# Miniprotein binders against Putative (5-formylfuran-3-yl)methyl phosphate synthase: the designs that were tried, part 19

Target 1, 236 residues: Putative (5-formylfuran-3-yl)methyl phosphate synthase, of Methylorubrum extorquens (Methylobacterium dichloromethanicum) (Methylobacterium extorquens) (q8gek8)
Amino acid sequence: MSDIVSISSARPRLLVSVRGPDEALTALRAGADLIDAKDPERGALGALPPETVRAIVAGVGGRAVTSAVAGDGTGREIAAAIATIAATGVDFIKIAVGGADDAALAEAAAQAPGRVIGVLFAEDDVAEDGPARLAAAGFVGAMIDTRGKSGTTLTSLMAAPQLAAFVAGCRTHGLMSGLAGSLGLGDIPVLARLDPDYLGFRGGLCRASDRRQALDGARVAQAVEAMRAGPRADAA
Key: E = the ipSAE of ESMFold2; O = the ipSAE of OpenDDE; V2 = 0.75 times the mean of E and O plus 0.25 times the DockQ between their complexes.

## First folded at step 7 (miniprotein)

Design N50 (at its last look DockQ between E and O 0.03; V2 from the best seeds 0.00; counts 0 for: other shape alone 2.913 > 2.5, placed apart)
Fold by ESMFold2, look of step 8:
Structure N50 (fold): chain B 236 residues (1-236), chain A 80 residues (1-80)
Amino acid sequence: as target 1 above (236 residues)
Amino acid sequence: SDEDVQYLIELINELMDEAQDLVRSGNPEEATRLIELIQFLIEYADWLDPDNPELAEKLQEYIDRATEILTELQDALSKQ
């Protein structure tokens, strides 16, 4: 639910993508605000098995907001995946929504009303009306991510004004907003100024800055500290 | 490019109008957040260095006016 992330005193919030319950506990103990279940080995938006997602939810035990990837696209298989992931108890379900028409978007959002976040890939030329279309379809949020090709990061693909317009569009239409895409700690000062609801990380918080390696709790803690030092924070 | 500068100006104008509405409707926390975003975009505009000298002059004149409007809006917000 979007008011959970709005109630927190820290903005933006830190979302950490994890591949299992051990990493979820690592991220939680280091101070992550949102725990996102995602398989880094299955493309940009890989779903974990439902039993793994359930284990993550149980391990977090309501101490942080949870989300999980259901898949890329729309249609009957993705609708079934949304329903399956919704049954695990995660708070939010994420799907990529690139070229879907309005009817397909509405069908997807209806599988888990008030819980579906639409992922727009920066590589696909994020449409100016993306937030409006997702809100009208019944999505609770929207985020921008990258597909993870070599040398491709969020800020290499989209200029700050485009990202600002996206965040403002989400705000105008009542959507939770997220920015992700091969982010590192150095991206936080600029992206935090755009005031999205969350910034999403995995690779930059893993050993060797490699999304396929284990999550590094010390790096997660550094990201938490950087978020706390944002424009609204006072170091006194 | 000329299109990039024009896009930025139009975006700042739209957000400034929204911020004025938020101040008038008594939403100071949301107005503050939007004003900070507008300030970031003005700083971004100042960082741009368009090669076309006519475009650079147009942009600088706009930055000066937008900065003045934003300052007036911040002053109005502080009285809430």
Scores: ipSAE 0.641, ipTM 0.876, lowest interface PAE 1.2, mean pLDDT 87
Fold by OpenDDE base, look of step 8:
Structure N50 (fold): chain B 236 residues (1-236), chain A 80 residues (1-80)
Amino acid sequence: as target 1 above (236 residues)
Amino acid sequence: SDEDVQYLIELINELMDEAQDLVRSGNPEEATRLIELIQFLIEYADWLDPDNPELAEKLQEYIDRATEILTELQDALSKQ
């Protein structure tokens, strides 16, 4: 009787981007670990109105982690946006890192100490020192996402070694790591091998795989199960 | 770990089998997507440098074989 060593591989957690309290409840009920408040019509980091974010936070009621995007602004604009979103009661605030210098990054992180996540885009050159720079600035997490949501997946834009190095870099510097970018259910077993803290979804969990459509609770549940599945059960 | 490498190999094998079935069934779009994911995993496997020389050798032998099979799948798909 070979002891099935339960590989306690830290399973990636499910991040689901939602545009309102209705989708937040759908994602939560389906087993999402993190509810990410984002406007999918306003790009990769489209900010929702603060009142909508507050409604999402209230609806979640501490039953899952919450985040919200502060937008894709730079400099003082992003700092003000972070402060505005921080006041909604979300656990984490996501911002685009872009071409910000270290001083701008530090100013951004200082708006919500222990709560700011930097987002890097796969279409941009993701610098190897990215996790180190974000950690030094006071960020608590880093994510890769795609800027374009026109069907280009993360795996089509970045090589596995680059993503693996990013996740390892985050771990080394004590950052939470997240991977996103038009992910589907089929990406889960693959990207889970890189051991990110979060895999992020929107379009792949929507009706017709369209991010502008309603979130599909059944697809969210399938993603939860796929993340809970070790090696696919069909190999037994 | 040795276990992580074994799991990676198992995953690649599973996806390879599925890709072969999709190619045979005439689902070129889904087959293309799986081939991309397999390529991604092979690149990941090649980036892994196990400290155990025996495991490293076995992994390299597997990568070489998987790359050959992947090329055959791509060639088969291109002919459809």
Scores: ipSAE 0.688, ipTM 0.877, lowest interface PAE 0.7, mean pLDDT 89
Fold by ESMFold2-Fast, scan of step 7:
Structure N50 (fold): chain B 236 residues (1-236), chain A 80 residues (1-80)
Amino acid sequence: as target 1 above (236 residues)
Amino acid sequence: SDEDVQYLIELINELMDEAQDLVRSGNPEEATRLIELIQFLIEYADWLDPDNPELAEKLQEYIDRATEILTELQDALSKQ
């Protein structure tokens, strides 16, 4: 884990996916802990143009941890995408890792040492050795997200023992852990119990709970308050 | 810890009360979502398997009771 940039804490951090610097400032002002650059028009792991990612990083100005999606491919194309996104100055880079062999995983991580987070999709077979394999390859973190954005949430796709085992596996292997996937505000106290390093949101914090609509600063603020309450929801 | 288990039990109880209110008020869609979340938390509680035998026994007793209540709530909802 990096000593310079760390999101480890006594409670999960809030990650908000933004499509541009205006939404990044909205999320930052509302108290988001991590600002994630992601194109909602390009599926689950749509990469924004590098110039847009640079604008987000500049706008955040070191006031929050930043990340950006490089894509959901593997091989030479993903290696080039990782290098391109790394050059923007984001703290972390997210890539899809399903179906990749150990050599491909190691090659991807090597493009930005100490900065690459692997994304596993709940709809796929999430192997129990996933965290171990990613750690061995040189990844700094692992997370679970959903491909589908039609209202099927993470907790509907994966059983609690599977998600808990994933988080525990990440901790055992020194990885940051994240959970995401069509999450709403009501999912926060439930998933916080599993003690991931972060919970990731987009659609649940947008107008009409639609990931293609604008980010709603009031919903981000509500999520921040719920995250700060943590699994101990005894503050009425 | 004992406190962490107690807070988990309290969260499940809070969500259970909310789900019962939604069933009584005729809000089956929201009730269904809360029942799903309660089931998720009960499954998580079962997975915890604490090393302390007294804590493990307390948690298992609670899981048995919560499962019975959830089953009754699911039955009530299915009749709407």
Scores: ipSAE 0.266, ipTM 0.683, lowest interface PAE 4.2, mean pLDDT 84
ESMFold2 (binder alone), look of step 8: mean pLDDT 79; pTM 0.724

Design N51
Fold by ESMFold2-Fast, scan of step 7:
Structure N51 (fold): chain B 236 residues (1-236), chain A 82 residues (1-82)
Amino acid sequence: as target 1 above (236 residues)
Amino acid sequence: SDEDVQYLIELINELMDEAQDLVRSGNPEEATRLIELIQFLIEYADWLAEKGVDPELAEKLQEYIDRATEILTELQDALSKQ
């Protein structure tokens, strides 16, 4: 596909979730690779107003890949949400895919071909055929996140072999892979070794590790350093 | 929140200082790009004030926006004369 933006590389990219263009610029200055528009006060996949998403896209100005959450579920509501977010100019759109049948997945992906990433929650069933189903439906990527934001981390819910299997499944089916879910700086060396296309952060990079507090540029910079230092860089 | 508003103001101030330095040092292309970004952030701040944030924060934002817009206009005028 000629118009698909790729984030695949030999090392994982750092994705930072931001609530506005001010935080987007803070993350960019600190070295974030991907800027994700997400409302931390509206659950795991809280959509920001479209005008705020446009503000983030314009503020980033092509200096990083952008994404935004469109929400959860399937049907008329999510189809309209995907179209609305697609119109903002973001590179990728994230939606929850748990419980959807193949027809619903295909309909969702069709709203923005080559731009939709499916989010699976670690607390739910993460089926071994998840990546295959999303790829068949026309998704461009898949990621795992956590629904609970009370300090339950991805690594406490899924063992490294399970996460490795997910990443490998994505690669086999030509999907970008992401891992997120209340991650802290200490998770970077372990998860980077699994070689996903990106690692996603919000709370761990905010003041007091609280996803509702302001993004901390110094913590973003620390995450950038940790991503660059990763196990593969140390081995070379 | 008050903290979010304060961060936005600090960000615009920092970018404004950088834009002034770029104009002064004769970097018109980069100055123009940064001025466009600052203008966009000022417009976003104006939208936040209209959206119905706390009335005291809205007043603070509006006073700041007016001042920042004046400085931005002066910078644009300086660039047009180079």
Scores: ipSAE 0.000, ipTM 0.143, lowest interface PAE 17.4, mean pLDDT 79

Design N56 (from C35 with I70L; at its last look DockQ between E and O 0.67; V2 from the best seeds 0.72)
Fold by ESMFold2-Fast, scan of step 7:
Structure N56 (fold): chain B 236 residues (1-236), chain A 81 residues (1-81)
Amino acid sequence: as target 1 above (236 residues)
Amino acid sequence: SDEDVQYLIELINELMDEAQDLVRSGNPEEATRLIELIQFLIEYADWLAEKGDPELAEKLQEYIDRATELLTELQDALSKQ
């Protein structure tokens, strides 16, 4: 759609989750492709205050694609959260999906047409028809993340065939795809082979690999270089 | 593409060499994580073989078998540390 930014023009793209405008500028200056507004102290899908999201959008100033977490609510709660986050001016809005039926998924997507990305958690059952269901409901993208943030990574929770099938399913149904979940720099060349539209990071790019500590610009720059190498080991 | 498959094989080989170096130098935590990533890539290669053309699939399957054997030897070496 003409009113949204496409993230599929280059693969893989680096998504960095930030807690505020200062970290957003750190990630932007280091070369991050997507800036994601997320509160690391409120669990896996913690929404930042709308004013903080607006400050991030303003600071980025169109120099990168932006997204924000709306949350992990149900029914009216999630609908209101989507509308609130949509008003901040972010390009994409992320919500948890998993226990929702098709009608609930369609209602959520309708709150911000062409802008809603569904987040599936690796710890839960990730159904093979997940991408098909999200596409049918009107979602623009789907991603897998981890709910636990104690160092258990995406590749420890899901087998390669399952992740590859997820990415392929997204492509088949016209969804952008993302992979995230306590990823480190070493995961980049491995997960890039599955050809997702983006890889999402927070803890692995923070000091002490602790998602509640400050974002490390040097680590972001290292991730950018690794992403530029893509699935091939031709960099460094 | 055939080139993409060759790069996948090269990546697995590079990571395998690095893991062997880590085991020899006494870095078991880093070696363990790298071994997990190698296993993930071998499983991905197996998935690609099921979807690929028959000639490429045969070549991948032969490589997967050899890589799996080497990974098993490396895991055994690590477990003795």
Scores: ipSAE 0.360, ipTM 0.737, lowest interface PAE 3.1, mean pLDDT 84
Fold by ESMFold2, look of step 8:
Formats: sequence, C-alpha cells, structure tokens
Structure N56 (fold): chain B 236 residues (1-236), chain A 81 residues (1-81)
Amino acid sequence: as target 1 above (236 residues)
Amino acid sequence: SDEDVQYLIELINELMDEAQDLVRSGNPEEATRLIELIQFLIEYADWLAEKGDPELAEKLQEYIDRATELLTELQDALSKQ
C-alpha cells in the first residue's frame, strides 16, 4: 500500500444538508457521504417534517449514511422530537446543545442511544470540555456549526487551536467529530488538516451560494473532488 | 505523523504561491481570503509544534518562522495596493 492510501484513510467525509428527497438524490448521485435532513427555512437547526425525513431515508436506500435535525431545547419536547425523528430510520439525530445541564443532555441522548449528535454553535462560547460532557451524557458525536444569519464562516469565528482541540477532544472521548459553518470549497483542504470525521455543507453547494436555493449537483461533485485531492508539493 | 506534517507544509506552500500570484495580478479580495486561510494553517502548525516531539517541533518551527515572514510581506504588499 502507498503513502497516498494512508493519508486518504484520514480524509473527512462529506456531509450535505438537504431539504427533501430530490436534493437527497442529487447529493447521493454526486458522491456525498452523509445525507443530512434539515430545513433551511426554520433557523440554524430546523427540523423537517417526519414524513419528509422518511422519504429522504427511503430515497437514499442505505446507499449513504443519513442524519436529521430534531431541533434544540430540553426536556420532554426535545425528547419527543428525538423519538419521532429516530422512528424515521435515519442513522443519526442532531440536536443543538446550548445551556443544557448534564442531566438534560443524558436524557436527550437516552432517547436514541448511540445515535445522537450534539451541535455546538461557534457564536456561543464553545467550552473546552464540551466533548467530554457530551460523551459522558451518551452522545455518539459532536459538531461545530454556525447560526448562519450573518454568513460569517467557521474559520472567522473560531481560531485553529480551538477547532483542533475540539476535534482532538472528540477523538479522545470516542465521539464522531464534525465541522460546518458557511463553508466553501476552499475551506476543504484547510479544515481537512484538522482531521474531523466530516465537513458539513449546504449554502456553499446551493445555487448562488444561498442556502435557501436549490442544491447544485455540480457543486456537490466539486466538493467530493476536493475531499479526495491532496496538497501539491510545488506549483504544477 | 511526519506524512501529515509534510502535507501541511506543501498545502501552505501551494496557497502561498497562489496568494502571491493574486497579489501580483491585482485580485485583492481573493488574495485576502487565501491569506486568511494561510494564517489559519500557520496557527494550526504552531499548535502541532507545541504537541509534537522536540525534533519534529524544532523543524516545524523553523518553517513556521519563514512562512510567517513571507505572509507578513504579502499582507504588506496587499495593503499598499
């Protein structure tokens, strides 16, 4: 085996957020690794109707990993939302982690053991112990995303040491790690150096780079290509 | 690993060459974005150097010093346009 195979085994997977089964097929055909069901019209972490999520899962047909947003909050409301989304057949369920105490986090994770991913927003103060707390609560993964209203990218909101420490913390505690937040194609080779499990996209892969517009299959294919590309030694 | 560090250095060099071309050709917005990404990678390299073994950290630090100086020159050149 070559050194290229070794470096490619650490390559992050491509997560694409989609709003319905047509976009899910577009992303799947272009080579996305993770198809994420999210409503771009309902804030930073908007849930799609369960019927739509089921249609996405059925359309993907096991050919890619699937996830869906359940929402944010705590208590019975988020617990019920997690259970509802879990019943759609998605592999992972995403919820916002904001201000919840350890008991609330554990209750949320328990609704779908081994399937809940905690979303931390870069605009909030992302605590260094976030991965440890999520792992102790029973989460399977953690990711950093942005709220997206200003269009400010992840790398503008958080410095490299903080993002690197987050990814390393996830690895230390056995969590899947994700980085997202108004990312463009140029961010891929840069953030891939931090070795997250996935990089997440929507707006940068949509028409006019607008998250509310239709997903563009050609842009998804460009992102897939960028995920596979390595750095050049010198200008070619 | 050494392979990971080598790829990081190659990526910084490639982006630096591209940024130099953009500054030279008068594309300040694209040059600014690339410079921001290069700065991010240099900060990451510095983080790695602090966590690495002494031999690798020393070699990486020499590269970081050279890359930082070149980036500063690019930022100065861009600001004078």
Scores: ipSAE 0.720, ipTM 0.892, lowest interface PAE 0.9, mean pLDDT 86
Fold by OpenDDE base, look of step 8:
Structure N56 (fold): chain B 236 residues (1-236), chain A 81 residues (1-81)
Amino acid sequence: as target 1 above (236 residues)
Amino acid sequence: SDEDVQYLIELINELMDEAQDLVRSGNPEEATRLIELIQFLIEYADWLAEKGDPELAEKLQEYIDRATELLTELQDALSKQ
């Protein structure tokens, strides 16, 4: 009787960024937990047209969590963008936190109560109080991503203690945590040790590992299995 | 948990073994990537030791020292290719 050690730690969930309904269905069928509507050609937080986001939401049909980026704007422009994206029916809206003050953060979060996720960039100094500030502003999650998509991975830009402290801070403040930034399949077992709620992918799950190429459903499925695997299954 | 620490140690060991094999087989790019991931995990282990209780710190420190030595040897081996 092999004691299935129920590793009670909630395994990280798979976030997959998609640019349209077809990729959303590909990711969903492959077992992605969260479908993130984003334009990969318009930077880390490139917003899709609201009609495209609505089509993604409709295609998912409540079978997975949905998010969409509202862009990288600041001030009143971001508030309007959040409201526009919120009207698409996505579960969560992602925004860049940038240099926004606490009042701007609170205004942003108030556009979609219980639905706004703050994105911090690894190329920027990620402040230790980031999770606390986002929580106080009414955000429900925080995510680190890379601003540049040059192939530089998150693990090359941020040290393990910084990422660990970020995830722990999110947990302490009741935020969902996400880690992303040119991640590949090989990053999964490593970053899973930090116990984030989500690991986010785009390029690493595309053809030729290029975010501009089509999403590869087989690679998404491999990521799902890697999230479900304990330490590398290849020791069998 | 003690289980989480054991799992971390196992993962570092697995990656170290794979990295050694990649160096021996002449795959320097893949070996370099694994070395980076091992370094990342050692830094995480250090962080856990610092945040943990004295018992956890003692348990991890000997392992971290050993892993760091092995990683240095691996980096030196890779640099000579």
Scores: ipSAE 0.745, ipTM 0.898, lowest interface PAE 0.6, mean pLDDT 89
ESMFold2 (binder alone), look of step 8: mean pLDDT 82; pTM 0.780

Design N6 (from C35 with E14K E30R Q39K)
Fold by ESMFold2-Fast, scan of step 7:
Structure N6 (fold): chain B 236 residues (1-236), chain A 81 residues (1-81)
Amino acid sequence: as target 1 above (236 residues)
Amino acid sequence: SDEDVQYLIELINKLMDEAQDLVRSGNPERATRLIELIKFLIEYADWLAEKGDPELAEKLQEYIDRATEILTELQDALSKQ
């Protein structure tokens, strides 16, 4: 239905991580499908202040799907962070899930039913049953990202068959799937072939390919065009 | 490596079972996307085998031919739904 928020489509969606409302508008104007609120100065899953997330949501004004990072933690701290970020009005909330048991996963998902996406790090052992466990706990999606943002790209850490297994696991368990991790424009054709629901970018779309530098609208537009070329367009 | 090819064959078999279930359950969008993923994995397995071991590539060809036949049957079933 059109009244149901969905990221799934005939092609992967482009998710762009932004540090504030000005970058959110830059990404939106360039054609990004998802606007993700994340603080690049606070590690791989740095949460922005809730007031900044609210400003991003207000600036986007319903013109794109929004998400925000709640944090990289477990237990009571992450539960409170999820509730805080949920109150900002974002569509989806991203949390790290690598060390959590099933009870902790279920508690996290319960803080914002139908809105929580679990992030697995490529540097850790990504369990084959990861998608199944997240689905059982009540998560709406799962994604892979990288902790290291200097020379540790997703495609350097995981082979295509492993990424394909992850995407397939998400589909069979009814989860939205995402792939991210220091991706550049050249990674789009290869990863689009795996048909995840979205590909996530930050550093590769910033000036000097530095995630702490300003988002570059021209690079966002190039990524949008590469995504629109469709799966396998550049693989002949 | 041989281990990579074997892993892909096991994964492809698992995904083909899942695609058949999706076709049966009436989920054509997800079945179609999964079939395209399976096709990619078959091409990738063939490429890996060719680079490493000609004998492995020859054995894999019979598997690929059968897998391709099954995928064609699944796509035909989806087009009739």
Scores: ipSAE 0.011, ipTM 0.332, lowest interface PAE 9.1, mean pLDDT 81

Design N61 (from C35 with Q6E R24K K59E R66E)
Fold by ESMFold2-Fast, scan of step 7:
Structure N61 (fold): chain B 236 residues (1-236), chain A 81 residues (1-81)
Amino acid sequence: as target 1 above (236 residues)
Amino acid sequence: SDEDVEYLIELINELMDEAQDLVKSGNPEEATRLIELIQFLIEYADWLAEKGDPELAEELQEYIDEATEILTELQDALSKQ
């Protein structure tokens, strides 16, 4: 549990997904609050090799909160993946939680106590009791993301009341909340109104808005500034 | 709160103006995305009003109906490009 909890709750934090230590430093220099290790060429659950994650953690050097996707799998496979990613030194570990029963959720969270975030996909039915179940299982956070293959975005897949209820549910149960899913710069003022703890980006901050292209530091800086403006454009 | 709903209405109006400009300037992909975001904000404003102040929610219905008509016209214009 890191510096995320000690920061002001007046605005969402910017999470940037990076494919390596060079992009991690680009995002860090531009002002990103969270650096997320994720392989964009392997879909929404693309885990980077553990050595690449370790290099990202070392490069960040405690200057930002770090997270990484543990990969895909069920049962023993996901447990092993969580342990492997935990060993890299990242602050948080993200796993997909759709379809898992309560015992499986508790077993997964137990692999890295206080560090596991559950990822729900907008394309699936997101249950209203999702935050409650994840909190009961020992998760520290929950987020909604998209699988990203159809080119559809979070707001095209889920209605505003559903997203607002998810964020409120996380707050009620003491979970950090995140929203992600093919987001662009224009989504920031819209989704910031829902007051999640963070908004997650990859493609919208890359050249040509292509998640497989290089991260664009200028676009990261624009996102940071948009996050600072908050839901209501407060000027000094 | 009432202030939150007022802020959302102001943002919706600004984004609708931008969407109309994008339709006129021939940027259909960006216009389509912006129209989707505006619809999302309208739904959110309606939900906030209903939860906080049912009287405000009733008053807001005329605005929502008018905004929805404009968005429908913009979508129809885009489908003909």
Scores: ipSAE 0.043, ipTM 0.538, lowest interface PAE 6.8, mean pLDDT 83

Design N62 (from C35, 51 letters changed)
Fold by ESMFold2-Fast, scan of step 7:
Structure N62 (fold): chain B 236 residues (1-236), chain A 81 residues (1-81)
Amino acid sequence: as target 1 above (236 residues)
Amino acid sequence: SDEDVQYLIELINELMDEAQDGNPEELTRLIELIQFLIEYADWLAEKGDPELAEKLQEYIDRATEILTELQDALSKQGSEE
């Protein structure tokens, strides 16, 4: 169990999406707080093979919080995918939730109680009641990400009041909140102001800012430092 | 809070410093970030207490001036094919 949801947290935590155990160790050594297993070749919520996720969990060895993408499928498909990913030993499981009704959301969350995070896409209409619906269904967290691979950033797709309302809604309903979506190092000080529980990165921390290229440990270290330089960094 | 306002000032100043000699991609990113920061400050001013709102308006006005300068710089440099 990880204590990520804390009103007293000094700063947002850094989530780094990795495609395998070597990148997981690179992110871990550079100081990443959360290591997220995701296949960049299969869209925004591409699931890695369960054996690859197990290898990531084993490599991390409890030294950081782990999560893995289960996918972007139908209620029946996603329930099986959640159960499969849950068996790998990750702390949290991420699924897309945009098109699901309340019954489907509840069934998904029930596959791994206390471990499922819902992903909403910035390109879709992110309803103000999104966090409330996810909390009612039994989710432990909610996050916003982008589908696009063109480098269109979260801040270009959603206005600050919308993102602030999302983070506040998560906090009101006891959900962990995350923000992601083609983020770069310069986005850190801006988005940290909204006080989410974590910020998620992939492309911005890879060579050439390309999510399909190798993770760059120096960029991960720069992101860690930027997170620590925020307004509540080193706070008692 | 006063601490939040001071942090916003420092952040705007830091982003402005980065804008000097920036390439078109960097200028585009900075424009987006400053626009987002203005929108956030506006939201805080509307939701916050009147005293905080007055302080934030000063920073919103300054950030808006900076945004205009950056947009002009990008327009001049980014019109090439």
Scores: ipSAE 0.196, ipTM 0.586, lowest interface PAE 4.5, mean pLDDT 80

Design N63 (from C35 with Y7S F40S Y44S W47S)
Fold by ESMFold2-Fast, scan of step 7:
Structure N63 (fold): chain B 236 residues (1-236), chain A 81 residues (1-81)
Amino acid sequence: as target 1 above (236 residues)
Amino acid sequence: SDEDVQSLIELINELMDEAQDLVRSGNPEEATRLIELIQSLIESADSLAEKGDPELAEKLQEYIDRATEILTELQDALSKQ
């Protein structure tokens, strides 16, 4: 590997999920740290067409870390999806991992070594050995997201101590950690204190807080400010 | 696991250092919120240790006692700001 990309830093980074290159540029101009390619019309981990992901990567032009969802599939389907998304040139690839055995996890990670992040859903039991298992399988990161997009927030499904335990588990096993799931600006101060490597947003940064509406650059800028202010921020 | 408890203790220590900084800088409202978070995390560490080695639980109680002493000192300092 010529370069190793990492989002680990002294403070959490802002990840913004975008549906195309125009939104990617909006997020970049507003100061987002990570640009995540995701189709809001296809469930919690909807894969965009590979051509759209390539266009996002090209538009970002190395100015931010990029990721893309490969899907919320099962078994063999995930391996093919990872390979397809890996070919687009994104830095990281996100896949759902709930219920998979160790062999399946290792097979998935092997499709793109050093690039695969596992997504656990808050609605499912997030096992305390989750980070350990993902690290053993060769994943580079783990994150929690919500499957439901009807306004059920991560913080309504998991208490701060449980989220802190997840972040601590990731740190123990050398994984990057992320927290996401219908988050709003008000969630930033509490979640930033838990020191994940990133916080992920989509709906909370769109018009009308609707993940299928257009990304709002002003809301992205507000999130960037809240992330930079950290625990001293007065989040709107 | 025992290693997860250790990592959570390390996080608690980092947050406690931040709480001390907030008290020194005169930000009592934010310091109070952070102390409440730290107390919740200590409770979680205790719960995790209960599933592990009983000797770890005993050692964790020593840590909790020390952490509680520090948090009490911080709360006292806040009352004087």
Scores: ipSAE 0.000, ipTM 0.249, lowest interface PAE 14.6, mean pLDDT 80

